# Ledger of designs, part 29: VH-VL binders against o04291r164to392

Target 1, 229 residues: o04291r164to392
Amino acid sequence: DANNPAGLLSIAEEALAEFLSKATGTAVDWVQMIGMKPGPDSIGIVAISRNCSGIAARACGLVSLEPMKVAEILKDRPSWLRDCRSVDTLSVIPAGNGGTIELIYTQMYAPTTLAAARDFWTLRYSTCLEDGSYVVCERSLTSATGGPTGPPSSNFVRAEMKPSGFLIRPCDGGGSILHIVDHVDLDAWSVPEVMRPLYESSKILAQKMTVAALRHVRQIAQETSGEVQ
Below, E stands for the ipSAE of ESMFold2; O stands for the ipSAE of OpenDDE; V2 stands for 0.75 times the mean of E and O plus 0.25 times the DockQ between their complexes.

## First folded at step 11 (VH-VL; framework fv_regdanvimab)

Design J01 (at its last look DockQ between E and O 0.14; V2 from the best seeds 0.00; counts 0 for: pae E 9.4 > 2, placed apart)
Fold by ESMFold2, look of step 11:
Structure J01 (fold): chain C 229 residues (1-229), chain A 121 residues (1-121), chain B 110 residues (1-110)
Amino acid sequence: as target 1 above (229 residues)
Amino acid sequence: QITLKESGPTLVKPTQTLTLTCSFSGFSLSYPGMGVGWIRQPPGKALEWLALIDWDDDKYYSTSLKTRLTISKDTSKNQVVLTMTNMDPVDTATYYCARIYSDYIGWFDPWGQGTTVTVSS
Amino acid sequence: ELVLTQPPSVSAAPGQKVTISCSGSSSNIGNNYVSWYQQLPGTAPKLLIYDNNRRPSGIPDRFSGSKSGTSATLGITGLQTGDEADYYCGTWDYDLDAVVFGGGTELTVL
């Protein structure tokens, strides 16, 4: 059934598998993002999607914080995502193997007065992998996926998050390797043509979300200096 | 629809300061990702970029003209202002303002119709 | 002095294909997106191509863009007399922290 815990876990495990195939594999046709300044002050590797449904971005970088701490920082979206208006966790369900399933309603600010702001109704799955990596993955609940119906979106356009999230691997010597995938469909065709790039550009997605998240955790790591295990 | 319009004096004397205003509608500089730039074109010559300002109040200027240019914005009025000091007859040109996506400095769309400024004594 | 180089003029007959080159360096075309603008006589420039090869809505498929190394190319097929204009390439230069335009190419349709 739609609210059945076993059904939610099935959705969560499928989202995890898809997310991992994007984060560490070739499920998305990744192209290195043009226009990033290369060299020794680089924060990591950033790529954007080509020829996929929706838009996607990926980043990989080093962070001088333990994986659990990185996960907790990034789960607090309002702390790092400028356009995040609100996050409301409507349900928290324990999963097998120590994982956690959350049902989340997120509202975003609009970049223009010419189109309605977007909102999201998602399942977020947090778990620890066999190798000690921590994963936080997330995807929209839609009629196609199953699961419970979300809050009404009368003042928003319901956008879709495809399997996305954070893979946080521990490093020898302390710190973490952070892999980020953002994959969304913002319903770009519902906005006027002249504003449409704000909603269908993987480059803009990378700058507003993917790179912002990586920079935020690296900034906290520098401010905390020496707290790495 | 997004529109931009340049306004200001069409005639200035050498050594005076030129002040141009870009008034726009259909977008705002209060939100990340928006910017406005200025480009000029002397009669019969190529386009020359002058300056731009983004939503975050980051400002960029032509290397050769940076000591003479100041760009500012009034977000509540949807206006961007360019001042250029010590005008000279070689600065006679059509001046355009245009929208740019400021997260990356990439392309200008749309452009204003332009305003022609003549520098003569 | 000249950051982006374009041929000063090109010409071709109606119905033919023309290409316009734009040569730069690793600090601009090599590591950033290129845009192309059309300027009809007496009018403001109009965006033709952005992000190297994408067309804004309303620009016909016969306009195309590409990039290879530090050089970009605008292609126009099925030339029409209404295509007579000046064409400019533009991009960001990371060493100058500035927008740079090419010198322009005057297209004549015979």
Scores: ipSAE 0.006, ipTM 0.546, lowest interface PAE 9.4, mean pLDDT 86
Fold by OpenDDE, look of step 11:
Structure J01 (fold): chain C 229 residues (1-229), chain A 121 residues (1-121), chain B 110 residues (1-110)
Amino acid sequence: as target 1 above (229 residues)
Amino acid sequence: QITLKESGPTLVKPTQTLTLTCSFSGFSLSYPGMGVGWIRQPPGKALEWLALIDWDDDKYYSTSLKTRLTISKDTSKNQVVLTMTNMDPVDTATYYCARIYSDYIGWFDPWGQGTTVTVSS
Amino acid sequence: ELVLTQPPSVSAAPGQKVTISCSGSSSNIGNNYVSWYQQLPGTAPKLLIYDNNRRPSGIPDRFSGSKSGTSATLGITGLQTGDEADYYCGTWDYDLDAVVFGGGTELTVL
């Protein structure tokens, strides 16, 4: 509810705390993906959840861009997320602590014609941490937390975004260390049984979303600097 | 019920190529997270992993045997094929195929009954 | 070429408890989950434990697994004659980019 800034801020702060515990902690049981070895030529370290509600992926990598630039790039999901149909920012609310809360409606393409597309109603919170890091975290809002009960169209199935986002830490030598967490529940039970594995794979999430984000940022960084990374 | 069965020659001459087929049922390599691996066991010796292939057609090989191994899948037939070149008597072993949850590189379950391959002139 | 180290043999009387150790490194057991396999004489291996301490359906609670640091342990309580078998630990090694098994442990029931 946009009319309750204090309530939204509370939700945002909870989301932030949980996100951080996933990004750099062990709130989720992370397992490194095979074939994604860290090294000088690697995009970064990618991990997926072994056991969690829904599916989750995490990535960490170096990017030769400033934190704010990275955040701007990643906030524009349609530009790098192939399956993102649309992003609509319904409200922008100053958090009062220097941060910004956005209420966002996201539509996704369906990965198969046999299933309805997923949509999200989320709160996105952007803020700068005391250590100079910039964070963009996001989570779904339900009716209990001030969100709508369901999608505006029967063509969509409401999915849940658990605390997800980006942690962008400035590096002393320039650039940023980027931590990405994607944690979603796509309601696999609403699709035909034969298609459920598509909605239950953290690897697919990692490939289509998490790694895609990291690659996109790195690509833009390369284009901007003229350097290969 | 998930089942796997190995098939191929049981006798191979030195320097020849071994081709083994794993036929399985109860699951599909079109399902995300699914994979099939090959493991061999020389008589009286330990298990040795050879290769695996997953639903995304990612392939992994034993480092020591990589140059000799090729793994492929036919999803429509529910089959995985392993080829091993330049066979030697030291390669005499029981060869197993097994299902693996490949996304997490978890565990092999279930296993085929295995096929014994003897390399001899 | 065995990356995981197991004792070659263990033995105990029926009804007793035995433990089988599996020692690895940070690149394998330290960073991934361990599975255990039972191989009865003349048979194919059977999954006994996965994800360090989880039992597949049909595996009795006499079998248990644990992991600490770079080592894993299989525990068997109430030892039965039918438990006489070879036991292997396995996991993924990120440095080798390969599945790795232990050398196997022969369990004898006295």
Scores: ipSAE 0.459, ipTM 0.795, lowest interface PAE 1.5, mean pLDDT 93
ESMFold2 (binder alone), look of step 11: mean pLDDT 92; pTM 0.946

Design J02 (at its last look DockQ between E and O 0.52; V2 from the best seeds 0.00; counts 0 for: pae E 7.8 > 2)
Fold by OpenDDE, look of step 11:
Structure J02 (fold): chain C 229 residues (1-229), chain A 121 residues (1-121), chain B 110 residues (1-110)
Amino acid sequence: as target 1 above (229 residues)
Amino acid sequence: QITLKESGPTLVKPTQTLTLTCSFSGFSLSYPGMGVGWIRQPPGKALEWLALIDWDDDKYYSTSLKTRLTISKDTSKNQVVLTMTNMDPVDTATYYCARIYSDYIGWFDPWGQGTTVTVSS
Amino acid sequence: ELVLTQPPSVSAAPGQKVTISCSGSSSNIGNNYVYWYQQLPGTAPKLLIYDNNKRPSGIPDRFSGSKSGTSATLGITGLQTGDEADYYCGTWDYSLDAVVFGGGTELTVL
């Protein structure tokens, strides 16, 4: 509800706190993905959840771009997320503390023709932390928190985004340390049984979304600097 | 009910290639998170992991045996095949295949009954 | 070549408690979940404990698992003659990018 800035800010702050606890903490039980060893030539450290609600993935890597640039790149999901059909920003609200709240409607492509596509109604909160880090966190809004009851079209099934986002820390030598958390509930029970595993795999989430984001920003960084990462 | 069964030759000559097939039911390697691994056990010795393959066709091998091992899957047949080249008497063992929840680096469960392979001239 | 270390054997009388240790490093037990397998004589291994301390369906509560640091422990209370078997710990080693097993522990019920 754009008419309740204080309420939205409260939700944003809660989302931020939970996101940070996932990004650098153990609020979620993270397990490193096998076959993705960290090293100088590696994309980064990728982990997935073993026992959370829904599915979740986390990645951490170095990027030779400034935090704000990284944020701009990653906010444009259609540019790097293959399964992203559209992103509409319905409202932009100054948070009053230097941050920005956006109400966003996202449509995704269905991974299979046998299931309805998923959409999201989310609050995205962008802010700078005291340590100079820049955070973009996002979570779903429900009717209870001021969001719509359901999708505008019967062709979509409303999915839930749990506190997710990007933590971008500046490095002393330049560039950024990027932490990504994706945590979603795709409502697997609404799809045919044979397709449910596609909606319950944190590995798939990691590959299609989390790692894709990291690869994209690193690619842009390489193109910009001319350096091989 | 999930079941796995190993099949292949029980006698192999030195330097020959061993081909083992794991036939399974009750699950599919088309399902994300599923995988099948091979473990062997020489008589009176400990378990030794050989290889695993998952639903995404990711393959992992024992470092010491990597050059000798090839693992593949046929999802339509619910089969996983392991080949091991240049067999030696030291490779005499019971060979097991087992289901693994590979996405989460899971445990092996259940196991096949195993097939005993003897390498002898 | 065994990455995980177990005592080769343990023994106790029926009704007693035994513990089997599994020692590893930061690249395996330290950063991953430990599993335990029971292998009765002449049979295939059976999952006994997963995720450090969880029991599969059908495993009695007298079997327990724990993990601390780079070591894991299997506990068996109320020892029965039917518990006489080999026990193996296992986990994933991120350094080796491999499944690793302990050397196994032979449990004898006196």
Scores: ipSAE 0.666, ipTM 0.856, lowest interface PAE 1.1, mean pLDDT 94
Fold by ESMFold2, look of step 11:
Structure J02 (fold): chain C 229 residues (1-229), chain A 121 residues (1-121), chain B 110 residues (1-110)
Amino acid sequence: as target 1 above (229 residues)
Amino acid sequence: QITLKESGPTLVKPTQTLTLTCSFSGFSLSYPGMGVGWIRQPPGKALEWLALIDWDDDKYYSTSLKTRLTISKDTSKNQVVLTMTNMDPVDTATYYCARIYSDYIGWFDPWGQGTTVTVSS
Amino acid sequence: ELVLTQPPSVSAAPGQKVTISCSGSSSNIGNNYVYWYQQLPGTAPKLLIYDNNKRPSGIPDRFSGSKSGTSATLGITGLQTGDEADYYCGTWDYSLDAVVFGGGTELTVL
């Protein structure tokens, strides 16, 4: 499209590149999470960050659903993320390459009564890769990144999502390999000192977001068609 | 700067319960990702991991000794306590506590100097 | 009962090189970072190598680590008599849900 905002597409493509380097590469120093082992209840491989800005978690697992179905489920964040209060898509912009850019405002419940709940103002970019994989990546829009200013956060603390998302690769014989990356800065300095450890734990992030997403998709797969492949 | 010190009885009779305390300074179990583990070493033998506890109170135990071990922490006192029941002469060893990063697979550093426990009548 | 296998002893003259192997499985070395510890006579162990091949501050660069598949290797060059110690590999084992150590390797310099 001649009317596509080139600035937003530039932000989206940079977010995609960084997300992919985290999801399938070593852009983050990933360490396998203690207590996650293969077995009957195993959902996949889960890792957390050790020495990065903010906190991060990654998961990889097999899902007996096609890539587009997985993307549909995971885009509906309130359906699987317990702490998600609301997700409002304020703008939808075609990227001109078959992809879609969304401007999203997300509100979260607070994990404690002693700190304000977080919200996010993000760009979400969905596109197909040339190998048939589907990707949904997302990052916060800030004055440093450019792009439109988000809604005011009068009763929320604005948190930052660093390039995060889902890479969904089709498998031979059906189903998908799902890669999830969550990478956030929850602004731990805005909470009472006694609460800060809860806002800086990659393990808590993994348990509440990354593992929850993978578990939810796998549960839906079992309810509709099972894990038969 | 970071130090750990083991304390407890140095002589225990068979069938008694051993209680060891790890007192540490220079870090806190209120820090995300911190933990404390216990390792023992019988005289002239290899290191054997016993247990660990992390900042969010997750606990892990050696499979072979799990029914005999209990680990707990007091974050405000910077202490971790290990209890081992039904002591036997084979449990004679030097017992170490050590810091570990526990939100992810990490390493033990630093170690305490160790305390030698003899199980004899 | 030990899950990780190390040679019980190695020896070499001062100035020489040695390697110490640590063999495990996919449930430990194959999927987890490997750590090496040095235990000088009469002392507590100390961290020598972390994350397969990284050195803590104060560890000389003549100590090195590597990992391939389900095996890890500690390398020591320029041997000194002060390097006489027991050396242990360690990692997490997900099938046991436990920390595992190798049986130790006694290094003799001479």
Scores: ipSAE 0.012, ipTM 0.547, lowest interface PAE 7.8, mean pLDDT 85
ESMFold2 (binder alone), look of step 11: mean pLDDT 92; pTM 0.945

Design J03 (at its last look DockQ between E and O 0.11; V2 from the best seeds 0.00; counts 0 for: pae E 7.9 > 2, placed apart)
Fold by OpenDDE, look of step 13:
Structure J03 (fold): chain C 229 residues (1-229), chain A 121 residues (1-121), chain B 110 residues (1-110)
Amino acid sequence: as target 1 above (229 residues)
Amino acid sequence: QITLKESGPTLVKPTQTLTLTCSFSGFSLSYPGMGVGWIRQPPGKALEWLALIDWDDDKYYSTSLKTRLTISKDTSKNQVVLTMTNMDPVDTATYYCARIYSDYIGWFDPWGQGTTVTVSS
Amino acid sequence: ELVLTQPPSVSAAPGQKVTISCSGSSSNIGNNYVSWYQQLPGTAPKLLIYDNNKRPSGIPDRFSGSKSGTSATLGITGLQTGDEADYYCGTWDYSLDAWVFGGGTELTVL
């Protein structure tokens, strides 16, 4: 049964492990991205992937918000992801270990009119780690994962989200250290050749998604505290 | 097939501004990930990176020469232009342009044949 | 002042192996991929090695690259007279926010 809670938990745990290996490890060949402008994003490191399937970016930075608040903000993807068309949570399942599993359908806007928009069918797993860190990790559900079948992809191209998410560690004295990993396969082969670079650029991913998330949460933090981030 | 070719004056007087053009084919700076860099090499000396411009119009300059350098692109013409002000005889060199995958600052390939610029009165 | 340090010259007999070192720091080689370039006399540089150890098409397997820590090494086996050239390492330096080349190594085949 694809909807078996135990099965979903297994997928979630695997996603978590892989995500963590990306967030703080070298499961992906990360290189620091250049061209970061001074400002709110000046505190932190942004890196992009080399030699991985699809495209990936990660960011690490300080945020003057509690981990749970950071998670809440970032879970609201439409609020900070410009290219996000819609997010539908189809199911919410308690993981039995204090975590939560969500089955999510996401629609994105196409970066070009010459290509079909991408959608995602994903499992999102939110949990607190033993060290007090809060993690929100997400990955696509495919036939290979053994998860439930998602909504039909009418007029969309189903893209794949590799284990991605947020690792939010509390800091001494307040605030959080935020690690973001975005790893996607946008199926560039289904796009006209001339447009494929739009779907194969880790820099674009970093700019539009990873840094956008970090910037957004920092902005919220600033607005909340009245302090410059 | 990717090609790059440098063009501009081969003789410049001291204090004048050098303007070099890199004309390329086989790729476009409208494509994400693409970039063009300038490298020079004085006679008998090592390669020296000067500047880089990418598809996103991000520009990077040598720290020592930053105040003298301006790089720009004309995507429609597949050209990158480098200007260097206040030229001095010490700036005599062969100037190369080269393609680079700029997203993660990969490597320069291919290179233009280079153009020799002599700064002399 | 060069950010990447190479030996100014190396030499060996035909058929022998030579190595060219490229020493950097954590802000460049330590955190980024290294590329190597061959420059034959009177010609433009040519990419020899990219991503530390990858050969572009057309480069024979006699050429190899490796990276460890903050240093990179170019290896050339079966040395040929045609290998006489200047060799440069290069990478991005995040501290300088600039691309950096080594000082170059002149390879002489004895």
Scores: ipSAE 0.782, ipTM 0.897, lowest interface PAE 0.8, mean pLDDT 94
Fold by ESMFold2, look of step 11:
Structure J03 (fold): chain C 229 residues (1-229), chain A 121 residues (1-121), chain B 110 residues (1-110)
Amino acid sequence: as target 1 above (229 residues)
Amino acid sequence: QITLKESGPTLVKPTQTLTLTCSFSGFSLSYPGMGVGWIRQPPGKALEWLALIDWDDDKYYSTSLKTRLTISKDTSKNQVVLTMTNMDPVDTATYYCARIYSDYIGWFDPWGQGTTVTVSS
Amino acid sequence: ELVLTQPPSVSAAPGQKVTISCSGSSSNIGNNYVSWYQQLPGTAPKLLIYDNNKRPSGIPDRFSGSKSGTSATLGITGLQTGDEADYYCGTWDYSLDAWVFGGGTELTVL
């Protein structure tokens, strides 16, 4: 049975392990993104990779919100991801010890009429680690991973999300350190060559998704303090 | 096929300003992820990077030549222009333009054939 | 005085193997991808290796690249007289916000 809780938890825990190795380790050959210098207006450290399967981006930055609030904001993907057309949570499964597994269908807008829009069928795992960190990680469910079959993608190209997500660590002085990893395969070879940079550039992925998430959280933090910047 | 071609004067006098144009086809700076750079090579010497400009108009210059260089683009014409002020005989070189692909942390491919500029009185 | 250091020359007999080093720092090779360029006499440079170890279409697999720490290496096996050229490494330097090339290595096939 593809929907059994032990099988889904196994997929979730493998996704968590791989996500953490990318977020805080060397599982991906990260290089810093050029044009993003530290300064008063900087949002943090942003890295990208082209030397991996698919495309990947990572960000790490300090946010002046407590970890639970950051997790709440980032789980509401449509509120911060401009290209997100719809999110449909088809199943919510308790994972024990306070964790939650969600089966999610996401549709994205296409940046061009020359290629079909992408969609995703994913497992999202939310949990609290023993050190007080909050984690929200996510990966596509495919025939290779197991798990239930997603909705048909008749008007979309099914993209793959490799283990990705948010690690939110409490700071001793208040606020949080936010680690974000986005790792996807958008099937760039299915589009005309002139449009492929929109689908195979880790820099574009970082700008549209990874940086956007971090900026959104920081904007809410400024509004909470009463001075928007 | 992607091609680039350098054009401009082949002879300039000391103190004059050099203006070089890179005309290219097969790609555009209207789309994210691409840029054009300029590299020179004095006769018998090593390659020296000069400048680059990307699709979103970010500009970068050689640290030693920054005060003498200006790079600009005309996206509708598929052209990138380099100006270099106060030319000196030591600036005699072959000047190349080349496409840089994806995030400036990429590589230069392809290169133009180059244009030789001589600075003499 | 160069940011990236290459040996000025290397030589080997036809059929032999040669390696060309490129030494940099953490602000360039240590944290970025490296590319290599071949320049035959009287011609423009051409891309030989990108992203440390990948070959563009049309480059034979006897050319290889690698990176370790702050150094990169170009390997050429089965040397041919047509390989006599200058070879350059290149990458971005995050401290300078500038592209940097090595000083070049002249390969002679004896």
Scores: ipSAE 0.247, ipTM 0.706, lowest interface PAE 4.7, mean pLDDT 87
ESMFold2 (binder alone), look of step 11: mean pLDDT 92; pTM 0.946
OpenDDE, look of step 11: ipSAE 0.745; ipTM 0.884
ESMFold2, look of step 13: ipSAE 0.026; ipTM 0.605
ESMFold2 (binder alone), look of step 13: mean pLDDT 93; pTM 0.950

